# VHH binders against q12xb4: the designs that were tried, part 6

Target 1, 267 residues: q12xb4
Amino acid sequence: MLDFVGLGLFDEKDISLKGLEKIHNADKVYVEFYTSILMGTDLEKMEMLYKKKITVLSREDVEQHAEDWLVDAKDSNVVFLTGGDTMVSTTHVDLRLRAADMGIKTTLIHGASIASAICGLSGLQNYRFGKSVTIPHPYVSNRGVRVVSQTPYDTIKNNIEAGLHTAVFLDIDKDKGYMTVNQAMEILLEVEGKLGEGVMVDRLAVGIARAGSPSPVVKADYIEALRDYYLGGPLHIVVIPAELHFVEAEALVKLAGAPEGILENID

## First folded at step 1 (VHH)

Design S10 (framework vhh_sonelokimab_d1)
Fold by ESMFold2-Fast, scan of step 1:
Parts: sequence; C-alpha cells; structure tokens
Structure S10 (fold): chain B 267 residues (1-267), chain A 126 residues (1-126)
Amino acid sequence: as target 1 above (267 residues)
Amino acid sequence: DVQLVESGGGLVQPGGSLRLSCAASGRTFSNYAVGWFRQAPGKEREFIGAISWSGGSTYYAVSEKGRFTISRDNSKNTLYLQMNSLRPEDTAVYYCAADSQYKFGYIRSPKEYDYWGQGTLVTVSS
C-alpha cells in the first residue's frame, strides 16, 4: 500500500493527525523536497517529531526511477511525503497511475495547499482564479543567449482578458536558489520589454512570503514598486489580479497595503 | 546623465515621408526604453510610441500604427522615427524622451519618461 501524505505549508507540525498515523504505521517513509520546501523544518526535525527514519528522494528517483521504490509497496506500507498537498501543483498523480499498473493500492491524506493559502492571505476570491503558471529562472543558452520563458506572460495575459486572477509559482533551483517576488517582477517586466503588449504596464501584483509561518508578508503594489520591495526570506509566491470586486480591492488596501487608488477602478 | 537632441524636422508635403533622429549623449542610453512624443500648438503633448532598450519590442499609439516606425541603433546612441503618408494633422513639435528611472529598459507608462529633448518642428503643408 502507498499512502500519499501532504505536509502543509511551513513546518513539521502542519501535518494532519491522519497523516501522522500513516507515518507511524509505515514500514518505509520517503519525502521529496524538489516541488516544495517547508522552510520551518528540516529532515532531522521531521524524523524527531514523527519518530521514523525518512529517506529523501531526488527528482530523478520520483520521475525516472519510481519503480525502484514503488515495488516495496506491494508487500509493505509505504508513505510518500510532499510539501503542501500531494496532488496540487505536482505531477505526482503519475506515481498513483504507476502504482495502479503494479497492482498497488494508494490513498491520499491531504495537507494545506498554497492554492488556498493565497486566497486567505490576499482576500482574493478562489472562484475568480484562472490557470496557474510557474516562472522559471532565466538561463543562458549554449549559444550565449539569455532565455526567458514567455509562458508566464501569456498565461497572465489570457487570464486578465478572461477577468481571472493568476497564481504565479516561483522557481526553486539548487544553484540560483528560491526565486523572490523581486526577481519575478523583473522577469515579467523583461518579457514586457520584449513583447510590448502593455500587459505588465501599471499592473497590480501581490507578493506573498512565508505563507503558513508565524511571520507571513503580503504586499500589494504595482509591479514596478514590488520589484524593489523587500519581503524577506522564502518561500515567495505572486498573484496577478485581474479586475477586482470591491471586497477584493478593499482587502488588498486594508490588509496588504495596496495603493488606495485601486478603489477607483472597481467593477 | 542622458541628454537628447532631435533633428530631421522640416517642411514636407502631404503624403510625403520624413525621418527624425534623436542623438543621445551619456553612458546609459542603451539601457533605457526611449519614446517619441509630439505637441501641436495649443494642444497637450501626445504619446506616439516607444522602443525597449534592445529594440526587441516596440509599442505604438493606435492612431499612428502603420504610418510611423520607431527604431534604434545603440552603437550610434541614436533613436529614429520614420514617418510615412504624412498628413497636415501631423504638424507638431516632435520630442524624444528616455525613461531613465528604470534601468531594466522595458517599455512603461508614457508618464514615466523623465529626460526630454529640445524638440524638432515638423510642418506638413502644401
């Protein structure tokens, strides 16, 4: 049997009681940190609280060599841990399908997700969100050309045209680190400079840092201002609002310090 | 630290073409988005269009789209405005401007342009 357990947003205490029960009854416990990192904990703190040895799996272990450890779930109880909620903003449904192909029963124990956390922190309504997108770190090609993904710009544009807010996930890279709201703003403005469609011009954004922690920061301002606003340590996420209902705009002004001028442009 | 000087203005007949140049001095021209504006007598200054730091993107106001083309040559520190199919309504003083407060060089709101040239007069008449 393979149990997928979501760990929630910030530290080892965010796990549900049901998730903890699955860990206690497990023969083997695996975790991956490449889709999301819990900034308030580490492997040692997790093992100490959960009273189980935990094996860390790489992206390759999960995406390319999953059968190597999934086979254990045929004859024993295996738990697979992820930050957040296991099936939200991950490809881990592929692991469930591979397990099913091997005759392995799977269950899901949910954790708190950043997808709901950003709604609570910003005051933006869940039902008004469109397709989410991730901003990857820019890189330099083999030909010495700086490559910046256009996908986030296109996704934000399409959502705005449909009247929908965009949740913008920020890349995690071993060498480049955790992308900040400031870097995300710079990347969107760089793409705007290339395309010239005016999508990011005078565009409101919401920067969120450390959701689920004792010290979250939520700051709403225009992209240009957020580029220079210090939000502290990781993890960061961005929301690009489309047209705002009055209660959404009021929440951003009162709770996130948005410019009061946004109240003049309410639907 | 950027200084801008427009040239190439003059008298042109309706239907004619004219190319304006904007020569920049200073060490940072190639880092900025730069735009063209015009002002007819007794009217407010009007935004024509802009070009990003690299020339990789351009933006044109709807009324000028198709008749005017903005380009830049960073090796010469020069911005250009190619104007075709000119009409009497195009008569104005033409200004180039740089958005010097944003070093990333993307095209922003026309209100962000802070370094202005002296202007060059374009007169479209028979």
Scores: ipSAE 0.000, ipTM 0.108, lowest interface PAE 19.8, mean pLDDT 86

Design S11 (framework vhh_sonelokimab_d1)
Fold by ESMFold2-Fast, scan of step 1:
Structure S11 (fold): chain B 267 residues (1-267), chain A 124 residues (1-124)
Amino acid sequence: as target 1 above (267 residues)
Amino acid sequence: DVQLVESGGGLVQPGGSLRLSCAASGFTFSSYWVGWFRQAPGKEREFIGAISGSGGSTYYAVSEKGRFTISRDNSKNTLYLQMNSLRPEDTAVYYCAARLGYSYYKTPSAYDYWGQGTLVTVSS
């Protein structure tokens, strides 16, 4: 048996009671930190609270060599831990399919996800969100050309036209680290400079840092202002609102310090 | 260059109807929010309504709810304002406005391009 357990947003206490029960009954416990990390904890604190030894798996262990550890679930209880909720913003459904091919039964124990946390923190309504997108770190091609993805710009544009907010995930890279709201604002403005379509001009955005922590930061302002705003340490995420309903605009002003002028632009 | 040209203004009796048109050129009309504003004597410019590039979303000032209808014909690059049950208080210069962005605003300063205006006078 293979149980997928979401760990939630920030520290070792965010796990559900059901998730903790699965860990207590497990013969082997694995975790991966490459899709998300819990900034409020570490392996020692997790092992101490959960009262189990935890084996850390690399991206290669999960994506290329999964059968090497999945075989343990044929004859024993294996738990696989992820930050957030296991099947949100991951390719881990592939692990469920591989387990099924091996005759291994799988279950899902859900964890709190950043996808719902951003709605609670910003006051923006979950049913008004469109397609999410990730901003990758810019890179240099084999020919020495700097490459910046246009996909986030296009996704935001399409959502805005449809009246839908955009959840903008920020890249995690082994060498470049965790993308900040400031870097994300710079990247969107760089693409705007190339395309000239005015999508990011005077555009309201919401920067969020350390969701689920005792000291989260939620700041709504125009992209140009957020470029220079201090949000502190990771992890960061961005929301680009479309047109705002009355309660959404009030929430951004009262709870996220948005410019009061946005209250003039509600339906 | 971007141009907006209003037409259809004139004298109309109270309770009458009037349709204003705005011919747009110099930008990809179907991609952007466009709207109507008016300015009565002694008042600042007031938002009337706005319509999304596709025409799928419309927003109106609360005071004009039900009497005014905004629409567009992207094949003709034209924006319309249908005004019904007109009152003397509706007397104003009516302006077509465009913002080369993908959201509407009620604040006049947020709009980059304006037409010359068309006068609507509601009196007996």
Scores: ipSAE 0.000, ipTM 0.123, lowest interface PAE 18.6, mean pLDDT 87

Design S12 (framework vhh_sonelokimab_d1)
Fold by ESMFold2-Fast, scan of step 1:
Structure S12 (fold): chain B 267 residues (1-267), chain A 128 residues (1-128)
Amino acid sequence: as target 1 above (267 residues)
Amino acid sequence: DVQLVESGGGLVQPGGSLRLSCAASGRTFSSYAVGWFRQAPGKEREFIGAISYSGGRTYYAVSEKGRFTISRDNSKNTLYLQMNSLRPEDTAVYYCAAEKFYPGSRYTLSQPSEFDYWGQGTLVTVSS
């Protein structure tokens, strides 16, 4: 048996009671930290609370060498821990399919997801979101040319035209670190300067820092203002709203400090 | 960071076969889901298919399933597209693309339709 258990957003206490029960009944417990950063915990705190030894798997262990540890689930109970919810923003469905090919039964024990956290923190309705997108750190090509992805701009534009909000995830890089809301705003404005389509001009955005922690920050303002607004430490995420219902606009003004003028442009 | 370079394009007769390669530079190629797109003159880029990080799963546009096969060799940092039973309508510039693996908070990580890194393209002409 292989049980996938979501750990939630921030620390070792975010695990569900069902998840904890799976850990207690497991013969082996594995975790990966490469898809989800739990800023409020570490391996020692997790092992202390869960009262179980946990083996950390690298990305290579999961992606290239999965059968080496999946085989244990044929005749014993194996738990695989992931930050957030197990199948949200991960490729772990591939692990479920590989387990099925080996005749291994799998279950999912859900955890709190950033997908619901951004809706709760901003007041924006989940059913009004379109495709999400990630802003990668700009990089330099083999020919020395600086490359900035146009995909976030195009995705935001298409969502706005459809009346849908965009969840914008921010890149994590070993050398460049965690992208901030400020850097994301600069990147979107840089692409706007090249394309000139006016998508990012006078555009409202929501910056969110440390979702699920005791001290989250939520700030709604126009992109140019958010470029200069300090939200503190990671992890950061951005939402670009499209057309707002009255309750969404009111939530952004009252809970996220959005300019009151947005209340004049609601459906 | 990954840079992609396509090769293997050229002239092929209808009914023929052709194999395209996409060479990646960078230590982390195995972290990317990668795929193939094509663009015929005057048309938007069309998704052909994608392959997961491990190579264990492939995804194809419905119209191309059965004629085209995607594979990868992570030890050689190379993505392949095997094209069989080629038709004049397959004439296009073929692009490889990679979706970066981002820790933590990306809802579309597994969706092949959203790619962050693109190659320069390789022309395939199907004509007698």
Scores: ipSAE 0.000, ipTM 0.280, lowest interface PAE 13.7, mean pLDDT 84

Design S13 (framework vhh_sonelokimab_d1)
Fold by ESMFold2-Fast, scan of step 1:
Structure S13 (fold): chain B 267 residues (1-267), chain A 126 residues (1-126)
Amino acid sequence: as target 1 above (267 residues)
Amino acid sequence: DVQLVESGGGLVQPGGSLRLSCAASGFTFSSYAVGWFRQAPGKEREFIGAISRSGGSTYYAVSEKGRFTISRDNSKNTLYLQMNSLRPEDTAVYYCAAVRYTPWGSYDSPHEYDYWGQGTLVTVSS
């Protein structure tokens, strides 16, 4: 048996009671931190609260060599922990399929997800969101040219044209670390400068830092202003709103400090 | 006291083989990923390979894949590096290192490692 357990947003206390029960009954407990990390805790605090030794798996352990540890779930209870909710913004469904191929039964114990947290924190309605996208870190080519992905720009453009908000996930990179809202704003403006389609011009965005912590930061402002706004430490996420219903615009002004002028730009 | 002690270094002829060992004490070896690095005279510290704490997964520098093999024996608290088809360019001080936790899984970064050995010299020469 292999139980997937979501750890939630911020610290070791965000786990559900069902998740904790699975850990207590487990013969082996694994965790991965490459898709997301809980910024309010560490391995020692988790082990102390959960009363279990936890083995950290690398991306390679999970994506390339999963069968090496999945075999333990044939004859024992194995728990696999992830930040957030296990199947949201991960490729971990592949791990379930590999387990099924080995005759291993799997279950999902859900955790709080950033996907729902951004709705609560911003006041933007869940049913008005379109396709999500991740902004990868830019790189410099062999010719010395800065290369940035156009996909986030295209996804945001397409959603706006359909009247849908965009959840914008920010890259986690081993060398460059956690992308900030400031870096994301710079990237979107850089792509705008190249394409010239006016998508990011005077565009409202919402920067969110440390969702689920005792002191999250939520700031709505135009992309140019957010580029220079200090949101503190990770993890960061961005939402690009499309046309706003009145209650959404009011929430951004009252709860996220958006410019009052946005109340004039509602559908 | 935490200790990592490398052994098995020495002089070997080109084309030869050598097996390095790293004995760990003072910490729970099975709770740490462990790896090998080397430093040649006048060069920076270079990653060779690492082995996971959790299941026998191995990670190698692309340049060394196929010639070197990393393994561990948790019952003996020992890390090994099997080096085959050695070349003069492999001459370096070889270090073992241990890391309990790396949030990015960056086993090729020396800065991620918590504990280091003193090194063992390998000289490949006729």
Scores: ipSAE 0.000, ipTM 0.134, lowest interface PAE 15.7, mean pLDDT 86

Design U02 (framework vhh_surovatamig_d1)
Fold by ESMFold2-Fast, scan of step 1:
Structure U02 (fold): chain B 267 residues (1-267), chain A 124 residues (1-124)
Amino acid sequence: as target 1 above (267 residues)
Amino acid sequence: EVQLVESGGGLVQPGGSLRLSCAASGFTFSSYWMSWVRQAPGKGLEWVATIKQSGSEKDYVDSVKGRFTISRDNAKKSLYLQMNSLRAEDTAVYYCARDLRYYGSGSYPYFDYRGQGTLVTVSS
């Protein structure tokens, strides 16, 4: 048997009781951190709390050589741990299909996802979110030209026109590290300066750092102000609100320190 | 109890040099990849350099390549970062980190422990 267990957002205590029971009953426990990093814990703390040895798998171990460890689940109980929720924003459904091809039964034990956490932290209603997008780090082409993706700008524009909020994921680069809210604001303003469509002008945004930690930072302000606001260490994420219902606007002011002026002209 | 204690930070002029040290305790230092990471004021964590257990493999972020040198002394349980030709943009708190990148994070750095940090300020 192969049990997929979501670890949640931040540390080793975010696991559900059902997930912990699966680990206790497991013969082998594997984890991957290439889709999601838990900033509040480490392998030693996880092993101490869970009372099990954990083997860490690389992307290649999961995507190219999965059969090497999946075979253990034919005759024993194997647990596969993933940050967040196992099937949200991952390709891990492929592992379930491979296991099924091998005659291995799989179960899903859910974990808290960043997709729901941003709604709780910002006060913005989940059903009012549109398509999410990732802001990639700008890069220099082989011909020496600076390239900045327009996809985030276009996705935000389309969502706003449809009255939908945008969850904006921030790129992780092996050389540049974790993108900050400040860098994301600079990138959106750079694209605005080139296109001139006014989408990011006087635009409210929500910067979130360390969702799921004991002290997350949630700050709502205009993009220009967030460019210079210190949110501390990773991981960061941004939400760009569209039209706000009164309760959403109240939540941003009272819980995220948004300018009181956003309450004007709200029905 | 795993501990990483950095030292060697300070104020330095542009073009100057600093050598950072990290003393490790509470674990088998020689069994782990080790990294230096930094956080500039108002910025997120940036990976700077990594060194293999034996010291045989070293990797650097492009902006410091040729200027910084990572090294280790397994007998003394110490990690070092020699920083030359320092620039204003190198101003940051520098952390010694135990790096599990090759055990679970693909190409992205994964730090299960880091020290309290040492401040490096590069200014005139």
Scores: ipSAE 0.000, ipTM 0.175, lowest interface PAE 14.2, mean pLDDT 86

Design U03 (framework vhh_surovatamig_d1)
Fold by ESMFold2-Fast, scan of step 1:
Structure U03 (fold): chain B 267 residues (1-267), chain A 124 residues (1-124)
Amino acid sequence: as target 1 above (267 residues)
Amino acid sequence: EVQLVESGGGLVQPGGSLRLSCAASGFTFSDYYMSWVRQAPGKGLEWVATISSSGSTIDYVDSVKGRFTISRDNAKKSLYLQMNSLRAEDTAVYYCARGTYDFWSGYRPHFDYRGQGTLVTVSS
C-alpha cells in the first residue's frame, strides 16, 4: 500500500489525524520538499512529533527512480508526504499511475491547501476566483533596463473585467528570497506607471502572511497603502478582489481592516 | 490559445548530438520560466532543465549537467535544448513546458502547458 499524505500549510501539526495514523502504521515514510515549503517546521521537528524516521526524496528519486522505493509498497505500508494537499500543484498523480502499473493500491489523505486558505482568511468566496498568477522578481536586461513581467497586470485586468478575484502568488528566488506583499505592490504600480490603463489606481488588495500559523496577518487596503504596511515574515500572498458581494465587503472591513468606504455603492 | 511545438528529435548514436527547438505562441513568452521535461519508455515524467524569463537563471537535473544546454530567444519566442554526449538512457519523448519544477520558483506555473513532444532515440 502507498498512502499519499498532505501536510497542510505551516507546521508539523497541520497533518490530519488520519494522516498521522498512516504515519504511525507505516513501515517506511518518505517526504519531498521541492514542490512546497512549510515555514514553521523542519525534518527534525517532523520526526520528533511523528515518532518515525523520514527519508527525504529528491526530485530525481521521485521522477526517475520511483521504482526503487515504490517496490516496498508491494509488501509493506509506505507513506509519501508533501506540503499542502498532495495532488494540488504537483505532478504526483504520476506516482499513482506508476504504483497502479506495479499492482500497488494507493490512497489520498488530504491536507489543507493555500487555495482554500486564502478564501477562509479573507472571506472572499472561492467560486468567485479567476485564474491565479505569480509575480516574478524583476530583472535588469543587458542594456541596463529594468524588465518587469506584464502577465500579472494582464491577468488581474482580465479577471476584474469578468467580475473575478485574483489569487496572486509571490516569487521565491534562491538569491532574492521570498517576495513580500510590499514588493508586490511596488511591482504592480511600476507596471501601471508604464501602461497607464488605470487598472491598479485606487485598487483594493488583500495582503496575507503566514497562513495556517499562530500569527497570520490579513490586511485589506488600497495598493498604495499596502506598499508601506508591515506584515512580518514569509510566506506572503496577495488577493486582488473584483466586484464584492456585501458579505465579502463586510468581511474585509471587519476582519481585515479594509477602508469602511468599500461598503458604499454595493447593491 | 497557448501552443508549444517541439522539433529536432530523431535517431542518434551514443556520443552524438541533437538540438531541440520549441516554438511558442498564444502568450507573452518573455514573461515565463520555460522547461524541458522528458519521459523515457516505461518511466514517469522527468524534469530536465529550466530557464528563467530573462535567461539569467538556469538549472539542470544532475544526470545532464555538462552535457545539455538550455537557451531561449525571446524575440523569436523559441526555447532550445542542445544535447551533447548523448547516452542510451537519454532516450525519451522530450516536451517543451511552460513553467518550472524548482522549489525556489515558489508557486509559478508547474508545467501548466506542454507540447506534443519530440522523440529522441539514442541507439547504435
Scores: ipSAE 0.000, ipTM 0.312, lowest interface PAE 12.4, mean pLDDT 86

Design U04 (framework vhh_surovatamig_d1)
Fold by ESMFold2-Fast, scan of step 1:
Structure U04 (fold): chain B 267 residues (1-267), chain A 124 residues (1-124)
Amino acid sequence: as target 1 above (267 residues)
Amino acid sequence: EVQLVESGGGLVQPGGSLRLSCAASGFTFSSYAMSWVRQAPGKGLEWVATISYSGSSTDYVDSVKGRFTISRDNAKKSLYLQMNSLRAEDTAVYYCARVKGYSSSWYRTEFDYRGQGTLVTVSS
């Protein structure tokens, strides 16, 4: 048996009681941190609270060499832990399919997801969100050319044209670290400078840091202002609002410190 | 660009001690398990010790258990190897290495980056 357990947003206590029960009954416990890291905890705190040794798996262990550890689930209870909710913004459904091919039964124990947390923190309505997108870290090609993905810009543009908000996930890179709201703002403005379509000009955005912590930061302002705003440590996420309903605009002003002038543009 | 820079090697008498350091840059140090590996003159590369990303778990090759201690300081992005009761057989170039994964299949064999090395000579 292979139980997938979502750990939630911030620390080792965000796990559900059902998830904790699965860990207590497990013969082997694995975790991956490459899709999401719980910034309020570490392996020591998790092992202390959960009373189990936890083995950390790399992306390659999960994506290329999964059979090496999945085989344990044929004759024993194996738990696979992820930040957030296991099947949200991950490719881990592939692990369920591989387990099924090996005759291994799987279960899913949900955790709180950043996808719902951003709605609560910003006051933006979930049903008004469009396709989400991830901003990858810029990289240098084999020919020495700096490459910046245009996909986030295109996704945001398409959502705005449809009247939909965009959840913008920020890349986690082992070499470059956790992308900040500030870096994300710079990337979007860099793409705007190349394309010149005016999508990011005078564009409102919401920067969120440390969702689920005792002291999250939620700041709504124009992209140019957020570029220079201090949000503190990771993890960061961005929301780009489209046209706002009055209640959404009011929430951003009162709860996220958005410029009061946005209330005058609600029709 | 990932960089790992070792220091602290040198000449030491049998029974002596040395502390090796590794300064890491260009990646989120706190997200990776780290290892020390060594290569003795005329021999292949040998894994010596691994520490988990948080420092909670360590593992050692049998020949150094009880004599060597691996540790890390994530705030300083530094990895250490305290080497006590040194033996002539510990003579080697010691490398700081970043582990691709922390599973039993990986932390002893799969390293994606290593430093230039620091020479430890145990001799009278």
Scores: ipSAE 0.000, ipTM 0.105, lowest interface PAE 19.2, mean pLDDT 86

Design U05 (framework vhh_surovatamig_d1)
Fold by ESMFold2-Fast, scan of step 1:
Structure U05 (fold): chain B 267 residues (1-267), chain A 124 residues (1-124)
Amino acid sequence: as target 1 above (267 residues)
Amino acid sequence: EVQLVESGGGLVQPGGSLRLSCAASGFTFSSYSMSWVRQAPGKGLEWVATISSSGSYIDYVDSVKGRFTISRDNAKKSLYLQMNSLRAEDTAVYYCARERITIFGKYTPWFDYRGQGTLVTVSS
């Protein structure tokens, strides 16, 4: 049997009781860190709390050589751990299909996802979110051209036109580090300066830092103001609201410090 | 050193077809998910398609679903994009990219390396 277990948002305690039970009953426990990191923990803390040895799998071990360790799940209980929720923004469904081809039963034990956490923290209704997007760090291509992705701008524009909020995920890069809300605001304004379509002009945004931690920060303000607002350490995420329901606007003002003037347009 | 070299671009009429190729070297090609991304004139990068290391998992941006087909040949260390029913809006420089799986960002996956690109122009 192969059990996929989501670890949640921040530390080793975010695992569900069902997930912990699967780990305790496992013969072998594997984890991958190439799709997600938990900022509040490490392998040693996880092993100490879970009271199990954990083997770290590389991308190659999961994508290319999965059968080498999946074979263990034919005759024993194997657990595979992933940050967040196992099937959200991963290719791990491929791993389930390979297991099925080998006659291995699989189960999913869900973990808390940032997709639901941002709704709770901002007060914005989950059913009013559109397509999510990631802002990559600007880079210089191997052709010598500076590249700034316009996909986030286009996605936000399309969502706003459809009356939908946008979850904006921020790049994590080995050399450039964790993108901040401040950097994300600068990138969106840079693209606005080039395109001139007015999408980011007087645009409300919500900056969120350290969702799931003991010290999360949630701040709603216009993009220009958030560019200079200090949210502390990683990980950061942004939400760009579209048209607000009254309760959403009230939540942003009372819980995230949004400008009170946003309430006047909704009354 | 990682190298990705695209080819197969050119001028084609609306409704036509083109097949793009990417030759990979300097890394274990069969161990990485690969993508095609494009940049239209005056626009930013747009993710087009992804294929897993084994080739069994494939995904596309909505605007090309049913028209484009991504494939790979791990023995030849090559990535392909078959483009059918081409439209004027498909005009772009197309890049071969080695992927990092991104958390929560399906349509803007992060790339470790990109090629030099190949120009596709769809015009009468």
Scores: ipSAE 0.000, ipTM 0.151, lowest interface PAE 13.7, mean pLDDT 85

Design U06 (framework vhh_surovatamig_d1)
Fold by ESMFold2-Fast, scan of step 1:
Structure U06 (fold): chain B 267 residues (1-267), chain A 125 residues (1-125)
Amino acid sequence: as target 1 above (267 residues)
Amino acid sequence: EVQLVESGGGLVQPGGSLRLSCAASGFTFSSYGMSWVRQAPGKGLEWVATISGSGGSTDYVDSVKGRFTISRDNAKKSLYLQMNSLRAEDTAVYYCAKEGYSYGRLWYPTSFDYRGQGTLVTVSS
């Protein structure tokens, strides 16, 4: 038996009671941290609260050598832990298919996802979101040229034209660290400077820091203002709204400190 | 280690066609979304097309919709881009990319996810 358990957004306490029951009844518990990071916890805190030893799996252990540990689930209860919700923004459905090929039953114990958290924190309606996109850290090519991805700009543009909000994930790099809302705003404005299509000009954005923590920050303002706004520590995420319903605009003003002027263009 | 080797680029007249190929190794190919991204001289990277691991879902940047077709052969661990009705604006180095490392596991590549030298496509008379 293999149980997939979502850990939620921030710390070891975000796990559901059902998830905790699965851990307590498990013979082996594995976790991966490469798809998402819970900033409010670490392996020691998780093991202390859950009263179970947890084995950390690398990306290679999951992607290339999954059968090495999946075999344990043939004759034992195995739990696999991930941040967030197990099948949201992960390739872990592949693990379910591989387990099925081995005759292993799998279950899903859901956890809170960043996909729903940004809706709750901002007041923007989930059914009004389009495709998500990630802003990668700029890098230097083999020819010494600084490269800035155009993909986030294009995705945001296409969503706005369709009347859809964009969830914008911010890249994580072992050397460059966690991208901030400020850096994301700078990158979008840099691409705007090259393309000149006016997509990011006077564009409202929502910066969110530490979703699910005791001290989340949600700040709505125009991109140029958010470039200089300090939101504190990671992890950060951005939402670029398209056309707003009145309730969405009111939520951004009252709950995220958006400029009151955004209410002037609402029905 | 992930390796991606692009081929099939060349010089073509406006309105012509080319088929790009990418040979993948070092990972379970069928488990990951794949993309084509391009970079014109002096420009940033532009995402072109994405295909799901199963091949059941595809997506394209608006400028190539109806002209380009992304496809994959999981048995051969190969990704393809069929490019029709080519325009001067399509001139770029094309890279294939595996889905990137990010806060979430998205189909769209990050700057850390393209490998190899790419393949140059030049569209001119």
Scores: ipSAE 0.006, ipTM 0.176, lowest interface PAE 10.2, mean pLDDT 85

